# Designs tried in a protein design chat: VH-VL binders against Coenzyme F420 hydrogenase subunit delta (frhD). Part 28

Target 1, 183 residues: Coenzyme F420 hydrogenase subunit delta (frhD), of Methanocaldococcus jannaschii (q60339)
Amino acid sequence: MNETMKAEIESQDDELFDLTPSYLKKEIMVLACGNILFADDGFSVHVIEKLNKILTDKEKQKIALVDAGAGAPQQVLTLIDENSKTKKIIVVDVIDWGIKPGEIKIIEKDELPNPKYHRLDSHDWPLAPLLREVAEKYNIEVKVVGCQAKYISEPDVYIGLSEEVEKAVDKAVEIILRELRGD
Below, E stands for the ipSAE of ESMFold2; O stands for the ipSAE of OpenDDE; V2 stands for 0.75 times the mean of E and O plus 0.25 times the DockQ between their complexes.

## First folded at step 21 (VH-VL; framework fv_ifabotuzumab)

Design t3 (from s4 with light chain G28S; at its last look DockQ between E and O 0.52; V2 from the best seeds 0.68)
Fold by ESMFold2, look of step 21:
Formats: C-alpha cells, sequence, structure tokens
Structure t3 (fold): chain C 183 residues (1-183), chain A 121 residues (1-121), chain B 107 residues (1-107)
C-alpha cells in the first residue's frame, strides 16, 4: 500500500464518519434547559418552540436551537472543542433570584460563577460554571436569559406555565430575536 | 414537605472513620445538589463538599486531604458523607443541606437536623 | 479560596434598634451571596440569597444589599426573636465559604 492510497483511504473514512453534531456547525446556539412536566420549569421549551416558528430558514443556517431538557445541557457543552463553529451561546432557563415572577434577568459571561480556582471534572459541575469555563476556553460570547419562576411543581407533574411566566415567554423571545438580529 | 433526616450521633476514636447518612423526602432526590457543612463546637460553618445525585459526581474542599467521600443511593433517596482518619478537631455537628439545581447549587434552602460526631480517646 | 470577613464579630442591641452586619469578600463574588440565621442548637436558616432577595417567610425587617466585595445585612427594627448568630456565605466559586459569624445579643 503506497502513501497515496493510504491518504485516499483516510480521507474517505473522515468524510464517511463525520459525526459532528449539527449544532456545532452553526455559530450561534440557543440552549433551552428545563423539564416541561414541572410547571414553570418548562419555560425554555416554550421559548425555543416559538423561536423555531419565527426564525427563517436562512437564520436557522446560522442559529442552532437546542432543546437539552433538564439532564443533557452539560453534555451539549462538553462536545464543544477548537473545531466547533460556536461563537455565541444563549442559555434559556428559569432562575431563582427572588425577583418578581416572570421577570427576566440577563446574565453575561463575566457575571457567571467562576470555576477557575479549583480543578473539577466537567461532568460534575453545575451548568453555569461549566458554561463559563467552556466559553472562556474557546472565546465564546455568552448570555443567560433567566426567568424568575413562580412555581416549580416537582415532584408533581403539572404541564403548563403560571400566568406570569407564560407572559414572559413572549418577552424572552423578543429579547433573543434582538440579540440574534442585531437590534 | 421537603425533609432531610440525618443519622444519629456518633462517638469515635482517633484514626477511625464515620459515615453520616441524610435521607431526603418530599422532592425528587436526583434534581437537587446535596451539600455537607460542619460546625465545630462554638465555631462557624465550614463547607466540606457536594454531590450531584444524578451523576454521583463530587466536589470537595481540599483541606480534607482526600479523607472525605460523599456518595448516594438513589433507590432510597439517601446521601452519605464518610470522613476517615478522624482527629479530635473533627469533632463537630455535620449537616446535609440541599442546594439549587441546574445553573448553580451553592445556596442552601433546606438543612438536615445535624449529626454530632465526637472524636475522643 | 475566597475569604469572607464579617464585622462586627459580636454586638448587642436593644429591641427596636436598627442593626447592620457587614460582609467583605476577598475577591468579587458578584451577587452570589447568602445570609443565614442560626439559633442555639439549631440548623442554620436561610434569610437572604442573591445578595438582596428575601427567603419566603422571612420578616420584611430583614434586608440585604451589596455586590462585588462588600455586602450588608440590615435588621430595621430589632425584635427579641432576632437573637442569633448570622453568617454570610459566598456561592460564586468552589470551595464555598462562610464568614466567621456575627453573634447578636439583645439587651
Amino acid sequence: as target 1 above (183 residues)
Amino acid sequence: QVQLVQSGAEVKKPGASVKVSCKASGYTFTYYWMHWVRQAPGQGLEWMGDINPRSGGTNYDEKFQGRVTMTRDTSISTAYMELSRLRSDDTAVYYCARGYYRLWSGYFDYWGQGTTVTVSS
Amino acid sequence: DIQMTQSPSFLSASVGDRVTITCRASQSISSYLAWYQQKPEKAPKRLIYAASSLQSGVPSRFSGSGSGTEFTLTISSLQPEDFATYYCQQWNTYPYTFGQGTKLEIK
């Protein structure tokens, strides 16, 4: 086997087995976190569903809408590497900040908890310090769009948002659209 | 309805180990981080570490020099903290405390009743 | 580690007084700061989180303020049941750390 044949085989293998998630091929990620089964914990799912209906096909070539649920957002972030196209991450979630239910707080990269003082396994961190670590490592712009929940029904199943958080869905969509469209 | 119930008081000799349990009820155990905080007699509060009950992953304060192990059993909604090679200055009340979930975990809304561990020869 | 320094370590005051307790962080912790009240022989109870947000069920005479490195807990009109030790705690960066405590005695 000569060097030319070896190169052709490896090139064909690379093309055949490109398993890069599609969201890593887009420069903007909107990451929705939460569990629709637990009342206001479903806020982000409603936000991303509305964004999916509003964004044009051209915009979706640049913007990945990722529904990570309650359990997968760390996994989404840990797949980012130097070859990923991600330049901006918008995380959508409920928060407990003690502001009025339905109010939205924007948290920027420099306002996230800072993990830099201790070595941690990335799978074992809460989402915010992991987000900051990944964003600083790869120079990614970050924005957390957090909505103050009124009610998280866990452990009871309740599908539906409180009135205040439901109204916040449209506000969050408008804020995110302005970020995505440069308004 | 959220309740954290810890195991009873323990008396140990230097060099032994102690394992404190914390049984959770009234919420889904795997959705919230669990933290351990101790308080020596007449002293302030000292965070020891935490565990993510979903993954079993832990973060420890390095001052325990690899002497602490935090585990959980999700089938009975119980967290454990084991401290080995006990010294007399490990005499303290040990608390489990529930943290927030997903974005961050570090403020504690529910606390166990505390477990007194006395290390004496 | 981020050191949390409370002042004063001890104070006594009369019912009706306005008291303040100060907490200083050795590095910026943004607003990732909580305050706890601990009565003798009991577990701590969260009063304030996110620097200024009252825990549900905490009387409105308690308030918190500050960001960055300097924070205050204020009791606007001291009541007899406010006898306790108060702790600040940062949750910005591992390991999480507490202030050394402020023991409040009512005269």
Scores: ipSAE 0.706, ipTM 0.846, lowest interface PAE 1.2, mean pLDDT 88
Fold by OpenDDE, look of step 21:
Structure t3 (fold): chain C 183 residues (1-183), chain A 121 residues (1-121), chain B 107 residues (1-107)
Amino acid sequence: as target 1 above (183 residues)
Amino acid sequence: QVQLVQSGAEVKKPGASVKVSCKASGYTFTYYWMHWVRQAPGQGLEWMGDINPRSGGTNYDEKFQGRVTMTRDTSISTAYMELSRLRSDDTAVYYCARGYYRLWSGYFDYWGQGTTVTVSS
Amino acid sequence: DIQMTQSPSFLSASVGDRVTITCRASQSISSYLAWYQQKPEKAPKRLIYAASSLQSGVPSRFSGSGSGTEFTLTISSLQPEDFATYYCQQWNTYPYTFGQGTKLEIK
């Protein structure tokens, strides 16, 4: 199954000659990773959909909600440069950490793997090391909000979350809102 | 079920090249990182590198830099590892192993059966 | 590169014994450590990941602990099928590296 980049970028009026994507013109980016076609892998999509309904228009001026799908988060991160206005990135994803299904784990930048690798094309890096690199290089605050999956249906298509992960969506939303609002 | 099936044993002379294949099934090939690990006779495990099957991007241990080439054919869900300028100390069992996806590539969950490569004059 | 040092390299034990294997990293690897079991002429099998998470299907007598630079694999009560070689592996930093292995033999 071809991973189609379902990048839902919050539309902002881009200046005609500004090469910076609109989502990098905002101070905070919430980056959803995963695929709704594969059960709990769609966790992040549900999180950002709820966030989109809850956040005010004023808040959305500073916050970009980005659905990067399963295979495009690296592409988003590699576009970050000195002209980006992004100061904080919150990544939302399912994880396999061997904790209870639906349990949320917060991973700070310093807890991310250390890349210690030099490549011209950072698309060759896993997402976590790349996040750490971007954070350090551009002084961006990075947090990962990870939810332990119960079931990922890949390669079989199944749309829907497990009960445990479905309940975790609201918890993740609350965590992220506190982070966004400085509570 | 997830399966990794590797090509058969190889016997090579010093200076030659060997190309090992690893055919994946039971999952979406482009979703998971593929790693190569070798084990010399009576020795431990040695990580050689990995490949992102989607992009074709690779990470090699510097020890093998310039001699190893990892590739993939997504149309047949097959990963390849080619090692050139073979020497006697390259004699080992070579494994492909499936890594994780997206966030990190570590902790291998499925392994191929291994391919024995013997380098002798 | 991150060096992974296992101890001991060889261990003799009896069925029913409690066995502990240690793995030390030359620098902090957080919790990005896995343990593998390998039997002769077989591919390695993952036992533990994320330092302390038990792989599905692995008996509960296996456990992992530690963070940073010190890690342990424990078998609470050794069974006949547990005699094998064990490896730790860090996945915090490229290149990924393994410990040299611990061969667990029957006493």
Scores: ipSAE 0.765, ipTM 0.881, lowest interface PAE 0.9, mean pLDDT 92
ESMFold2 (binder alone), look of step 21: mean pLDDT 91; pTM 0.934

Design t4 (from s4 with heavy chain T28I; at its last look DockQ between E and O 0.65; V2 from the best seeds 0.69)
Fold by OpenDDE, look of step 21:
Structure t4 (fold): chain C 183 residues (1-183), chain A 121 residues (1-121), chain B 107 residues (1-107)
Amino acid sequence: as target 1 above (183 residues)
Amino acid sequence: QVQLVQSGAEVKKPGASVKVSCKASGYIFTYYWMHWVRQAPGQGLEWMGDINPRSGGTNYDEKFQGRVTMTRDTSISTAYMELSRLRSDDTAVYYCARGYYRLWSGYFDYWGQGTTVTVSS
Amino acid sequence: DIQMTQSPSFLSASVGDRVTITCRASQGISSYLAWYQQKPEKAPKRLIYAASSLQSGVPSRFSGSGSGTEFTLTISSLQPEDFATYYCQQWNTYPYTFGQGTKLEIK
């Protein structure tokens, strides 16, 4: 089983690319985190796939859809620097917050853990603290759209969402679209 | 089922080093952060640090910086904690504990059985 | 470092009692607090996470509340198996820190 998934970026042409600094030229990034192989852990993948179908070509000029898998979100964030054009990051992920399965929780930057780390290598940071650090350092707006998982099959492979989380995909898409369009 | 199995009890002299192992099973080892927590006799819990098993990156409490080394062998899903320059106040039960993965690593859902380390002259 | 202060350090109670343990953080930690139960010669067991979320399999008589700097663990009706030591733990900021513990003893 591949434990390290590559981050992929869907461009305007609906092609997946390896993550490079050049892809950080778009104003908004939707970052999907998770693994489709493990039931509800694939929630974010379904969200960005649906977004990709809904967003117009014009919108996609400003919005990058990134599938970072389970292990590559940190790599994406560490590529952000002062030359990046990214001003907003929306992270999509499953969460375990003890709320009802399929329930969506929006987490703002200030609600993320406070990053105080001794190590300089940000690859060694959890995702949430790293998001906060990047947001503050580069003045990027960060939001996490989290869905409470009902079932994550890891380490057993199971492709498919629970009923509750599957229904939550549309809700998340609506939330994100409003965020993207400024509604 | 998730299991964390630690190495056996250790008796060391002051100035020596100890290396405790924690073998993980029942989950993808590289997906979850591994933490180390110790507990002196009759005392509370003390967080020592954590390791990202994927990258090998570590975060240590400053109290242990320079004396603690956390490593892992992904081929056998085993985490290690080495503490050097041992002193009597390092006598404790040492636990490995699995943290959350990806977004947060802060709360511990599974614990090893603990390893008793006794430092005495 | 964030200091976690539990109160009280020792508590005597009877079966059926309502018990409340408090944990105060030296600075704001949002809801990034967990509660653990530890019995003698055993590893800690997680009871509550995210300040108020009950761990699966934990009896409903346990509850957590609070945010920011003030947190509470409540046992609505104490059972014989609940006599143990309890710890709060923040995971907002490195280094992670625990409260000093609350030993709950039978009265």
Scores: ipSAE 0.726, ipTM 0.868, lowest interface PAE 0.8, mean pLDDT 92
Fold by ESMFold2, look of step 21:
Structure t4 (fold): chain C 183 residues (1-183), chain A 121 residues (1-121), chain B 107 residues (1-107)
Amino acid sequence: as target 1 above (183 residues)
Amino acid sequence: QVQLVQSGAEVKKPGASVKVSCKASGYIFTYYWMHWVRQAPGQGLEWMGDINPRSGGTNYDEKFQGRVTMTRDTSISTAYMELSRLRSDDTAVYYCARGYYRLWSGYFDYWGQGTTVTVSS
Amino acid sequence: DIQMTQSPSFLSASVGDRVTITCRASQGISSYLAWYQQKPEKAPKRLIYAASSLQSGVPSRFSGSGSGTEFTLTISSLQPEDFATYYCQQWNTYPYTFGQGTKLEIK
């Protein structure tokens, strides 16, 4: 986990019998999806690190910045239930849409894949249909901020963004801030 | 660099089972979905199901539920599809295909060479 | 299930012709559509994904368009190596489904 997400978890009150993850106690989740070890696949981590520096302490009381770690963003979503405070999820990730590297595509809830016959325990779905299922079940607003990657170094380890994707980090931060602040 | 190599052709009797393997190389096996698609002689493509190699979780087309089992062995980067209670209309070429990772998975960038399964009495 | 219907099922055309193949979905699938080319006794090859995005290494004479329920694959100037069967495939919702195919023969 990055320092932002670890600090968020550690700062929550630990009352007896309250095992709810701290990110589910906040109204807005910015979910970073990707693996910092594989070049442009680390895009989202850079985005939330910049957001962490920009957001005020008051804003952070309502906004969880969540680094889902390597390969597990579905697990973050599957913990959402009727008792969660989540009202909005912004997913930040790289995409392969065949557009120009570094270009940002915004995907709204109604543009996400729509799973027929949703299942309550849908841990085995890709992230996009799972996100839509969870959002529709619990009336959560959703936005995906996707950046076209130039290259993903998997299976080779390479820490660092391509020039085009690095420039997209500030663009994504500006888009997300506008969404978070209602601009 | 990505390669999917499937097991060889099979000839089976009705009522038997077949297990097709798909060995992956050139990528981290557990980061991409694996799909199985079949094609009967002279016919189109038919999606059978998929497996998340990380979790082992599966999704099957209802047509095959109860007869198909998809598994994997992460230690050797190999996916398996087993079809039981074979019928003559299961005669087809069976493909493994790699799906995209994370947000969606349902378009297939790499395909195995195909495994011909012939079911005849 | 989302039914994918291709038109035409069979097409015969000359080298240099502009060829258009259509694919219609029984329900909206946004842009979650791919096109595949399959030559006899070979595995399919992805040409187009996300409705309009050209796979790396695919000639620029291939293009895809459409969204929602209606999609097209266009070959702007048909070449002899384009003899194949073409399939559309939706990846919006389980089960994923293919069109019945369009066999393209070069005169």
Scores: ipSAE 0.665, ipTM 0.831, lowest interface PAE 1.2, mean pLDDT 87
ESMFold2 (binder alone), look of step 21: mean pLDDT 91; pTM 0.934

